# Miniprotein binders against q96jn8r1131to1294: the designs that were tried, part 114

Target 1, 164 residues: q96jn8r1131to1294
Amino acid sequence: TLEFLENHGKNILLSNGNRTATRVASYNQGIVVINQPLVPQLLVQVRIDFLNRQWTSSLVLGVITCAPERLNFPASACALKRAAWLLRGRGVFHNGLKICEKFGPNLDTCPEGTILGLRLDSSGGLHLHVNGVDQGVAVPDVPQPCHALVDLYGQCEQVTIVNP
Below, E stands for the ipSAE of ESMFold2; O stands for the ipSAE of OpenDDE; V2 stands for 0.75 times the mean of E and O plus 0.25 times the DockQ between their complexes.

## First folded at step 10 (miniprotein)

Design yf40
Fold by ESMFold2-Fast, scan of step 10:
Structure yf40 (fold): chain B 164 residues (1-164), chain A 82 residues (1-82)
Amino acid sequence: as target 1 above (164 residues)
Amino acid sequence: SPEEIIEEIKKLIEEAIWLAMKGDKTKAVELLQKALDLVNKLGDTEFQKAVDDALKAIDEGDPWYAELILDEALELAEEKSE
C-alpha cells in the first residue's frame, strides 16, 4: 500500500495510516514523499482536501531521484537543487530552473476535490493526470529510481492518497 | 557591520515574503525596497539583482519564485561575510 514517508517537512502532520498529510503551520515546510519508488505504469494519486485562500500559490508535485528516507527537506520544493522535476502552476521545473512554460492546467487554481496523479510510462516519461485525464508527458526520460513528491505549499494545506 | 546589516535584510525579506504570500503586494514591495537600500550598503551587485528580480516576481504574482531567489542570495551573502 502507498503511504507518505515518516520523513517529511517540519510543518506536516500525517494521519489516516500515513495516507493523509496536513500542513499545520505557515505556508511552507510542507514536503511529503510517497513510500515506494514510482515504477512504470504505477499511478500515484492524491486528492486536494483543503485550500486556505489566505495564501497565494498552491501545491507543487513531481519526482526526486535521490533517496528520501533521511533527506533534510528545504522550506519549499523549488529549493531542491539535486535531481528534482517539479510541476508548479503551469510550469515544469528541473532543479529550480523552468524548463517548460506552459504544461497542463494551472495547479494554482485546482479546486478542493481535484485528484492529481503521477505516472511513468514505459519509456520513462513522467505524466500528470488530472481527475483521471492524462495531460501528456511533462518530463521525458526521468532517471530511476524516482519518488513521487508533493509540496503542500501556500493554499494547499491537506492532501490524501487515493486509489485509482 | 556586514553581519548586522545582513541580519536586518533577512528579517525584512522574511516579512516581505510572508506578506506577499498573504496577497499584500504593496507592503511586501515596501519592505523589499527597504531591504534593497540595505543591500546597496553592502555593495553586493548579485544580491541587488536578486532583490530587483524578486520585486518583478512579486509584481507578476509569483512570490514562490521571489522566495527562491532571495533565499539563495541571503545564503551567499552570509557565506561571504563569515
Scores: ipSAE 0.370, ipTM 0.680, lowest interface PAE 2.4, mean pLDDT 87

Design yf41
Fold by ESMFold2-Fast, scan of step 10:
Structure yf41 (fold): chain B 164 residues (1-164), chain A 82 residues (1-82)
Amino acid sequence: as target 1 above (164 residues)
Amino acid sequence: SPEEIIEEIKKLIEEAIWLAMKGDKTKAVELLQKALDLVNKLGDTEFQKAVDDALKAIDQGDPWYAELILDEALELAEEKSE
């Protein structure tokens, strides 16, 4: 059963059997990680439950290659640098660099109810799914083991893990 | 000391990003300009470029990217002062 790890950003409150993550303060300190490694063919999905439009920018999702259970999470996923491949807006980011300009839809504009998915293909390519639609390979050859992460940044204050 | 100046820069950056995230671009830019003045006194050209790039990111409506740039610059500046 997929759940968010109990190790998470300091502004996160987990509920619904650790399947719902709520950011209860500020715009940051909202990183959550799925409790199992992202292995090929596993589709991890989250639904955007609540957007606070007082903030700019929104949810970031991606993968990390460091062990998450004892990780002291930074205020934002952008600080994970070499350990993380991140999808934000239309960009793909790694090591503090934008490695792809335009990939998929603009994640900053996804409304409440949007379902976002991450999946590794058999070749190690990281795929983004939006409302069931595969956007293609955002990152090739992701190192393993890796773990799916969601950064409840900015507008996105609540997400829930949903079944495929 | 460089470490004291870096702490002041860090506080200005933290407040600037928070204001930019709330959509107050004008106040965010004012605080980053103050941070830039301190970075110039520090003589750190790499950090100066990072603040300039962050100002452009905020102007374009991308405070998340500004935070990414500035967090990296702050980490490097702190390392240099150790």
Scores: ipSAE 0.544, ipTM 0.773, lowest interface PAE 1.6, mean pLDDT 89

Design yf42
Fold by ESMFold2-Fast, scan of step 10:
Structure yf42 (fold): chain B 164 residues (1-164), chain A 82 residues (1-82)
Amino acid sequence: as target 1 above (164 residues)
Amino acid sequence: SPEEIIEEIKKLIEEAIWLAMKGDKTKAVELLQKALDLVNKLGDTEFQKAVDDALKAIDTGDPWYAELILDEALELAEEKSE
């Protein structure tokens, strides 16, 4: 069963059997990681539960290639540098660089109830799914093993893991 | 003195990003302009370019990208001062 790891950003509180993550303070320190590696047959999905309009910008989704179980999480996923490939807004980011400018829908505008998914294809390409619709390959040849990551940044203060 | 200047820049950047994330673009830009003045005194042209780019990102409503740029620049500047 998919759960968020007990090791997470310091502003996170886990509930519902570690399937719901809530950011309880500020706009950052909200990184959570799925407890199992993202393998090619696995679709990991989260639902946006709560958006707080006090903040600008919203959640970041991606993968991390370092071992997350004992990692000291930084304030924001962008600080993971070479270890992370991140989707934010319509951009794809890696190691401080925007590697794609227009991919999929704008994640900053997804409403509460949106289901966002990450999946690796058989060639190691990272796919984004939005409300069950495959948006295509955001990142080719992701190094393995990797783990699905959600950064509850800005407006997005709560997500819940949902089964396919 | 360079280390003290970098510490002051870091504080200004942290406050600017906080304000930008709350939607107070005007105050965020003012603090980041103050950080740019201090960066200019260091003579670090790479850091100066990063602050300029971050200022533009905040002006256009993208504080997440500003934070990305500035975190990288601060780490490099701190390494240079060690």
Scores: ipSAE 0.561, ipTM 0.768, lowest interface PAE 1.4, mean pLDDT 89

Design yf43
Fold by ESMFold2-Fast, scan of step 10:
Structure yf43 (fold): chain B 164 residues (1-164), chain A 82 residues (1-82)
Amino acid sequence: as target 1 above (164 residues)
Amino acid sequence: SPEEIIEEIKKLIEEAIWLAMKGDKTKAVELLQKALDLVNKLGDTEFQKAVDDALKAIDHGDPWYAELILDEALELAEEKSE
């Protein structure tokens, strides 16, 4: 079964059998990682449960290719300078550098109830799914193994893993 | 000492980013300007540029980018002082 790893940002509280992540303080220190590698054909999905409008930015999601079980997470996923491919707002970022200006919908404006998914295709392309709709290839040829990551940054204070 | 100055800079930056994330741009800019004064006393030109760039990012409504570059600049400054 898919769960969030016990290694996570220090402001995270896991509940619901480690399937729900809640950021209990501040706006940062909210990185969580799925407990299994993202292998081709696996669709990992999270639902946005709670948005706090006092903050300006919202969640980031993507993949990392380093082992996450003992990783010392930075305050924000976008501070990862190696082994990270991330989607923030409308941009795609590799190790902190923007590699695509506009991809898919603006993640900073997704409402509560939105289901966001990550999937690798057979060629290693990373796909974003939004409410069941494939947005296309955000990143080609992702190195493997890789691990799905969600950063409960800013407005996004709670997500839950959901089955397809 | 440089170490004491860096600790004060860190506190100002943390509070400024907190305020910027809450949308209090005016107070965030005031605190970053105080941090810039301390960075100037430290004589760290690279850190000075990072704070100036962060001020511009806050002005443009991007506190996320400001946090990114300031966290990196703080890490480098702390390494130099150790």
Scores: ipSAE 0.103, ipTM 0.532, lowest interface PAE 4.4, mean pLDDT 87

Design yf44 (at its last look DockQ between E and O 0.73; V2 from the best seeds 0.73)
Fold by OpenDDE base, look of step 11:
Formats: sequence, C-alpha cells, structure tokens
Structure yf44 (fold): chain B 164 residues (1-164), chain A 82 residues (1-82)
Amino acid sequence: as target 1 above (164 residues)
Amino acid sequence: SPEEIIEEIKKLIEEAIWLAMKGDKTKAVELLQKALDLVNKLGDTEFQKAVDDALKAIDKGNPWYAELILDEALELAEEKSE
C-alpha cells in the first residue's frame, strides 16, 4: 500500500493511514516521501486537497534517489543538493539546477482537486501525469531506486495519495 | 559583534521571506534592504550578493528562491563568525 513515510517535514501531520499529508504550520517544512520506490509502470498519484491562498507558490513534486528513511529534510525541497529531481512551477530542477524552463502545466496554479502523478517508463524516464494525462518525460534516465517526493509548500496545505 | 549583527540579519530575513511568501513584496523588500545595511557592516561581499540576488528573486515573484539563497548565505555567514 502506498503511503507517506513517517520521516517527513516538521510541519506535516499524517492521517488517513498515512495517505494524507497536511501541513499544519507556516508555509514550509512540508516534505513527504512515498514509501514504495517507483518502478516502471507504477503510477503514483497525489491529489491536491487544500490550497491556502494566503501564501504564494505551491507544491513541489519529484523524486529522490537517496534513502528516504534517514533523510534529514530541509525546510524546502529545492534545498536538496543531491539526489533530487524536482518539478516546481513549470521548471524541472536537478539538485538545485534548472534543467528545463517550461514543462507541463504550472504547478503553482493547479487548483484543488488536481491529481498529479509520477511514473517511470521502461527507459527510466520520469513522466508527469496531470489528471490522468501524461505530460511527457520530465526527467530522462532517473536512477533507481527512487522515491516520489511531495513538498507541501506555500499554498499547498494538504495532499492525499490516490489510486489510479 | 558580528554574531549579534548576524542574529539581527536573520530576524530580518525571516520576516522578509514570510512577508514575501504572503505576497507583500514591498514590505519584504524594505526589510531586506535593512538587512543589506547590516550585511554591509560585516563586510561580507558574498552575503551582500546573496541579498541582492534575493531581492531580484522576490521582484520576479520567486520568494522560494530568495529564501533558498538567503538561508544558504546565513549559514555561511554563521560559519565565518565562529
């Protein structure tokens, strides 16, 4: 069963069998990691449950290739300096470096109810899914194993893992 | 002392980023300008550049990046003061 790991950002409260993550304070310290590593053809999806409009920016979605159970999470995902491939806004980042300027829809403007998915293809390409629609390869040749990461940042206050 | 100055800078940065994340760009910039004045007292050119870059980031509507830059700069400054 897909669920968020107990090792998470300081402002996260897990519920619903660890399938729901809620950031209960401030705008950051909201990183969560999904327990099972991504494998080819496994679509991992989260739904944006609540947006807190008092903040700017929104969630970061991506993968990490380090051991998530022992990871000391920074206040925000973009502070990860290694083993991280992230989607923020329309950008794709690798260890803090923007490797793609415009990819897919702007994550900062995704409304509540949006379902965001990550999937590895047989070639190791990381695909972004938005409401079930494959947006294409965001990151080619991602090292495995890797784990899906969600940073409940800014407006994004709650997400829930949902099944395809 | 440098340590005291850094603490004050830290407070200004924290508040500035908070305001920036709230969408109050103007006030965030004002506070960072105050922080910059203190940074100048430290003579830390790297930190000064970080604040300048953060200001640009906020202007572009990227407070998250400003936060990243400033947090790193603070960390480095604290290390230098040890």
Scores: ipSAE 0.793, ipTM 0.893, lowest interface PAE 0.5, mean pLDDT 95
Fold by ESMFold2-Fast, scan of step 10:
Structure yf44 (fold): chain B 164 residues (1-164), chain A 82 residues (1-82)
Amino acid sequence: as target 1 above (164 residues)
Amino acid sequence: SPEEIIEEIKKLIEEAIWLAMKGDKTKAVELLQKALDLVNKLGDTEFQKAVDDALKAIDKGNPWYAELILDEALELAEEKSE
């Protein structure tokens, strides 16, 4: 069963058998990681449960290639630098740099109830799925092993893992 | 001391990013200008550039990027003062 790891950002509270993550303070310190490596064709999905519209931006999701079980998480996922490939707003980011300008829908504007998915294809391409629709390859040749990451940043204060 | 100045800069930056994340660009800019004055007293030109870049990021509607570069600049400044 897919769960969020007990190692997470300091503002996170896990519930629902570690399948729901809630950011209980501030706008940052909200990184969570899935307990299993993202292996080819595994689709990891989270549902946006609650948005607090006082904040300017919203969640980030992607993958990390470092071991997550004892990682000291920074305030936001982009600070993971070379270890992370991330989807934020309409951009794809790696090592603090925007490597793609427009990919998929604007993650800052996805409403409550949106289901976001991450999947590796057989060639190591990272795909984003939005409400079941494959957006295509956001990042080619992701190093393995890697783990799916969600950063409950800004507006997004709660997500829940959902099965396909 | 440099350590006390850095701690004051850190507080100003934390409040500025909080305000920018809430959409209050005007107050965020005012606090970052105060932080910049303190950074100038340190004589840290790299930190000064980071604050200038953060001000531009906030103006463009990217306070998350301002947080990223300022957190990095603060870590480097703290290392230099040890």
Scores: ipSAE 0.703, ipTM 0.859, lowest interface PAE 1.0, mean pLDDT 91
Fold by ESMFold2, look of step 11:
Structure yf44 (fold): chain B 164 residues (1-164), chain A 82 residues (1-82)
Amino acid sequence: as target 1 above (164 residues)
Amino acid sequence: SPEEIIEEIKKLIEEAIWLAMKGDKTKAVELLQKALDLVNKLGDTEFQKAVDDALKAIDKGNPWYAELILDEALELAEEKSE
């Protein structure tokens, strides 16, 4: 089954059979990675369980192509400068470069209960889903293998992996 | 030493981002302006521009983007001093 990988940000506590990640301190050190690589047509979904609106900015979603067991995760996903594609707010970022200004909804406005999904299409395009609705291709050709990543940043203090 | 100056800049940036994340833009800007003064003394024009761009991002309520800009600038400054 899909679980968060044991190697994660320092402020993360895993629970619920490693399907729930909680950031227990500060605004950062909250990177978690799904334990299995994305395969074509696999939909990885997380529910936003808890937001603390006293912080600004919120979660980051994305994928990495480096082996996640071997990485020392940075404090924030913004510091992933190699082999990373990130969705934050309405922006899409590749290795620290903004490659799309407006994609999908503003992730900073997603309330508690929102279900966010990542999947690859048959061409290797990365799709974002929001509450079951496909937002289209964020990144047209992601190398495989890649792993889904969530950074419980800022407002986002808890997410849970859910099945489609 | 340049290493001590870069470490002080790093601490100012970290505190500034934390304050911006808490919504205290005014205090965050004050700390980044102090960091800019130290960067100016180093004579690092790329780092100076990065701090200016980060200040704009904080003003727009985007501390995540400010952190992204400043993380890159810090890494480059540390590489220059090695």
Scores: ipSAE 0.654, ipTM 0.841, lowest interface PAE 1.3, mean pLDDT 91
ESMFold2 (binder alone), look of step 11: mean pLDDT 83; pTM 0.799

Design yf45 (at its last look DockQ between E and O 0.71; V2 from the best seeds 0.71)
Fold by OpenDDE base, look of step 11:
Structure yf45 (fold): chain B 164 residues (1-164), chain A 82 residues (1-82)
Amino acid sequence: as target 1 above (164 residues)
Amino acid sequence: SPEEIIEEIKKLIEEAIWLAMKGDKTKAVELLQKALDLVNKLGDTEFQKAVDDALKAIDKGSPWYAELILDEALELAEEKSE
């Protein structure tokens, strides 16, 4: 089953069989990684459970291609300088560099209840899903294996892995 | 000493980013300006540029990016002081 790895950001508390991640302090140190690597046609989804409006910005969603079990997570996902493809706001980032200016809806403005999904297609393209709607290919060719990453940042205080 | 200055800069940066993340752009900028004054004492042009870039990031509503810039600059400055 899909669940978050025990190796996570310092401010994360896992619950619900490690399917729910809650950032219990500050606005950062909230990176979590889903245990199973993405494989073609596997849709991995998380629901935004709670937003803390005292903060600005929100979650980062993406994938990493390094081994997550022993990764030393920085305070924020965008500080990852290798093996990272991330979605923040409407931008797509690779190792800290913006590779797409506008893609999909603005993640910073997704309300509670929004279900965000990641899926690899048969060509290695990484798709973003929002409430079940395929937003298209965010990253055209992602190295495999890769793991879905969620950075509970800013407003995003809790997410839960949900089944398609 | 440079180490003491860096520590003070660090505190200002941490508070500035915290405030920026809270949406208090004005106060965040004020603190970073104070940090910039201290950075100037170090003579670290790279760090100075980082603070300037961070200020721009905060102004455009990207405190997360300011945080990245400043954290990296701080790390580099600490390394230089060793």
Scores: ipSAE 0.808, ipTM 0.900, lowest interface PAE 0.5, mean pLDDT 95
Fold by ESMFold2, look of step 11:
Structure yf45 (fold): chain B 164 residues (1-164), chain A 82 residues (1-82)
Amino acid sequence: as target 1 above (164 residues)
Amino acid sequence: SPEEIIEEIKKLIEEAIWLAMKGDKTKAVELLQKALDLVNKLGDTEFQKAVDDALKAIDKGSPWYAELILDEALELAEEKSE
């Protein structure tokens, strides 16, 4: 079963059988990783449960190719400068470099209840799903194995893994 | 003294990003402008450009991107000093 890995950001509390992550302090230290690597038949989905409009900016989605169980996560996903592909707002970032200006919807505008999904296609393309709708390929050639990551950043204070 | 200046810049940046995240763009910009004054004393033109780019990111409503830019610039500045 898909769960958030016990190795996570310092401000995260896991609950609901490790399927729910809550950021309990500040705006950062909220990185979580799914406990299984992505494979073509696997759709990882999270629901945005709670947004706090006191903060600006919202969650970051992405993948890392480093082994996540012993990784020392930085305070914010923006500091992942190796082995990372991130979706933030409408941008796609690789190791701190913006590689796409406009992809999919603006993640900062997704309301509570939005279900966001990540999957690989058979060619190693990373797809974003929004409320069950495939937004296309965000990153064409993600190395495998890779691991789905969510940074509960800014407004995003709680997400839950949901089944497809 | 360059290390002391870099440490002061780091504190200003951290507070500025926190303020921007709280929605206080005006005070965040004020603190980054103070950081820019200190960066100018270092004579580090790449860091100067990074602060300018971060100010643009905050104006566009993206303190996340400002944080990304400034984190890289701080790492490079710290490597130069030691």
Scores: ipSAE 0.599, ipTM 0.800, lowest interface PAE 1.3, mean pLDDT 91
Fold by ESMFold2-Fast, scan of step 10:
Structure yf45 (fold): chain B 164 residues (1-164), chain A 82 residues (1-82)
Amino acid sequence: as target 1 above (164 residues)
Amino acid sequence: SPEEIIEEIKKLIEEAIWLAMKGDKTKAVELLQKALDLVNKLGDTEFQKAVDDALKAIDKGSPWYAELILDEALELAEEKSE
């Protein structure tokens, strides 16, 4: 079964059998990682449970290629640099740089109840799914092994893993 | 000491980004200006540039990027002071 790893950002509390992640303080230190590698055909999905609209931006999700089990997580996922390919707002980011200007819907505006999914296709392309709709390839040829990551940044204070 | 100055800079930066994330750009800029005065006292020109770049990021509505820039600058400054 899919769970969030016990190693996570400092402001995270895991509940519901490690399937729900809540950021209990501030706007940052909210990185969580799925407990198994993202392999082709695996669809990892999280539901946005709670948004605190006092904050200016919202969640980031993507993949990380370093081993997450003992990683000392930074304040935000973008600080992971070379190890991370991330979707934030409408952008795709790698190594702290925006590598795609506009991809999919704006993640900063997704409401509570939105289900966000990550999937690798047979060619190693990373896909974003929004409420079951495939947005296309955000990142081609993702290095493997990789792990699905959610950064509960800004407005997004709670997510829960949901099965397809 | 440089270590004490860096700790004060860190607190100002943390509060400034928190305020910027809440949409209070004016207060965030005020606190970053106080941080810049302390950075100038350190004589760290790379850190000065980082604060300037962070101010631009906040002005453009990207406090997450300001946090990234300033966290990196703080790590470098802390390493130098040891």
Scores: ipSAE 0.723, ipTM 0.854, lowest interface PAE 0.8, mean pLDDT 92
ESMFold2 (binder alone), look of step 11: mean pLDDT 83; pTM 0.795

Design yf46
Fold by ESMFold2-Fast, scan of step 10:
Structure yf46 (fold): chain B 164 residues (1-164), chain A 82 residues (1-82)
Amino acid sequence: as target 1 above (164 residues)
Amino acid sequence: SPEEIIEEIKKLIEEAIWLAMKGDKTKAVELLQKALDLVNKLGDTEFQKAVDDALKAIDKGDAWYAELILDEALELAEEKSE
């Protein structure tokens, strides 16, 4: 059973059997991580439940290669640097750098109800899925083990894990 | 005292990003200009360029990218001052 880890950003409350994450304050401190490593062919999906248009940017998702169970999470996933590959807006980011300018749809504009998925292929390529549609390889050769993360940043204040 | 200057810069950046995230570009720019004055006292031209790039990101409405740029610049400045 896929759940969010009980170790998470300070502004997160978990509910629905740890399958729903809600950010209850500010725009940051909203990182959550899936409880199982992202192994090849496992599709992890979250639905955007609530957007607060007070803020100018929205969620970030991606993978981290450090062990998440006791990690002291930074305020924003961008601070994870070498340990993280992140998808945000139309960009792909690693180690404080934008490594791909235009990938997939603009994640900052996805409406409530959008289902976002992460999957590793057999070659270690990280795929983004949007409403069931594979956007292709965002990051090749992801180091393993790795863990799927969602940063409930900015507008996105609630997500729920959904089954394929 | 470079460590004290960096702490002041960090606080200005944190407040500026919070304001930019709320859509208040004018106040965010004011705080980043104050941060730039302090960065100039450090003599860190790499950090100065990062603040300039962050100001451009704020102007485009991209507070997240500004935060990415400034977070990296802060980490490098902190490492240099040790």
Scores: ipSAE 0.576, ipTM 0.779, lowest interface PAE 1.2, mean pLDDT 90

Design yf47
Fold by ESMFold2-Fast, scan of step 10:
Structure yf47 (fold): chain B 164 residues (1-164), chain A 82 residues (1-82)
Amino acid sequence: as target 1 above (164 residues)
Amino acid sequence: SPEEIIEEIKKLIEEAIWLAMKGDKTKAVELLQKALDLVNKLGDTEFQKAVDDALKAIDKGDEWYAELILDEALELAEEKSE
């Protein structure tokens, strides 16, 4: 069963059998990681449960290729300088560097109830799914093993893992 | 003292990032400009560059990047003052 790892950002509280993550303070320190590697064809999905619109930006999601169980997470996922491919707003980032200006919908504007998914295809391409719709390949040739990461940054204060 | 100046800079930076994250770019820039004036008294050119880069990042809506570079600069400045 898919769950969030007990190793997470310091502002996170896990509930609902570690399937719901809530950021209980501030706007940062909200990184969570799925407990199983993202193997090809596995679709990992989270639903946006609560948005606090006092903040300008919202969640970030993507993958890391380092072992997450004992990582000391930075305040935000975008501070990861190695082994990270992230989607923020409309941008695609590799190790903090923007590698694509406009991919998919703007993640900063997704409403509560939106279901966001990550999947690797058979060639190692990382796909974003929004409400069941495949947005295409955001990142080709992701190294394996990799792990799905969600950063409950800014507006996004709660997400829940949902099954496909 | 350098320690007292760094503590005041830290307070200004923390408040500036909070305001930027709430969309108040005008107030954030105002506080970072005050921080820059204090950083100039320290004579730390790397810290000065970090504040300038943070101001540009906030203007572009990259508050997370501004926080990242300012946190790194503060950590280095605090180590130098010990």
Scores: ipSAE 0.208, ipTM 0.587, lowest interface PAE 4.0, mean pLDDT 85

Design yf48
Fold by ESMFold2-Fast, scan of step 10:
Structure yf48 (fold): chain B 164 residues (1-164), chain A 82 residues (1-82)
Amino acid sequence: as target 1 above (164 residues)
Amino acid sequence: SPEEIIEEIKKLIEEAIWLAMKGDKTKAVELLQKALDLVNKLGDTEFQKAVDDALKAIDKGDTWYAELILDEALELAEEKSE
């Protein structure tokens, strides 16, 4: 079964069998990673449980291609300079560099209850799903193995892994 | 002391990020200018560049990029205080 890894950002508290991640302090140090590699056709989904709209930016999600079990996470996922493909706001980022200006809905405006999903297709394309709707290929040819990452940044203070 | 200056820089950067995320651009810039003055006193070129780049990003309205650079500057400050 899918769980968040015990290696996570310093401000994260895991609960519900490591299926719920809560950021208990500040606005950063909220990176969590799914315990299994994202293999083709596996749909990994998280539900936004709680938003604190005193902050302007919100969650980031994507994949990393390095081993996450002992990774020393930076304060923000977008500060990862190696092996990271991330979705923030409407942008797609590779190792901190914006490679696409507008992809899918603005993640900074998704309300509580939104279900966000990541899936690799058979060609290695990374797809974003929003409330069950496939947004298309955000990143082609993702190296494998890769691991789904969620950064509970800013507004997003709680997410829970949900099954399709 | 250099150690006390670094701790003050960390505090200023942390508060600047917090204010920038809350949309208070003017106060964030004010705090970053104070941080830059202190960083200049340390003579650390890499640290100076990070704070200066963040100020430029905020001035351009590139708040997401400024947050990224400031988060990196905060981590750099943590390393230097160890």
Scores: ipSAE 0.187, ipTM 0.581, lowest interface PAE 4.1, mean pLDDT 84

Design yf49
Fold by ESMFold2-Fast, scan of step 10:
Structure yf49 (fold): chain B 164 residues (1-164), chain A 82 residues (1-82)
Amino acid sequence: as target 1 above (164 residues)
Amino acid sequence: SPEEIIEEIKKLIEEAIWLAMKGDKTKAVELLQKALDLVNKLGDTEFQKAVDDALKAIDKGDVWYAELILDEALELAEEKSE
């Protein structure tokens, strides 16, 4: 079964059988990782449960290519550098570089109840799904193995893993 | 001492990013300008550039980038003072 790893950012509390992640403090230290590698055609989905509008910007989604079980998570997913490919706002980022300027909807403005999904296609392309709709390839040729990552940054204080 | 100055810079940066994340860009900029004055006393040109770039990032609403480059500059300054 899909659940969040017990290794996570310092401000995270896991509940609901490790399927719900809540950031209980500040605006950062909120990285969570799915417990299974993102293998081709596996659709991993999370629902935005709670947004705290006192903060600017919101959650980041992506993949991490280093082993997450004992990783010392930084304050923000962006600090993972070469190990992460990230979707933030409308941008796609890798190693501090914006590799795609406008991709999918603006993640900073997705409301509570939005379901966000990550999937690898058979060619290793990373897809974003929003409320069941495939947005296309955000990142081609993602290195394997990789794990789905959610950074509960800024406004997004709670997410729950949901079935496809 | 350089170590005491770096600790004060760190506090100003942490408060500035907190305020920027809450949408108070005006106070964030004021605190970063105070941090810049202290960075100038250190004579750290690289750190000075990082603060200037962070001010531009905050103006554009890109607080995550400001936090990233300032955290990197702080870590490097702390290493130099060892």
Scores: ipSAE 0.565, ipTM 0.773, lowest interface PAE 1.3, mean pLDDT 90

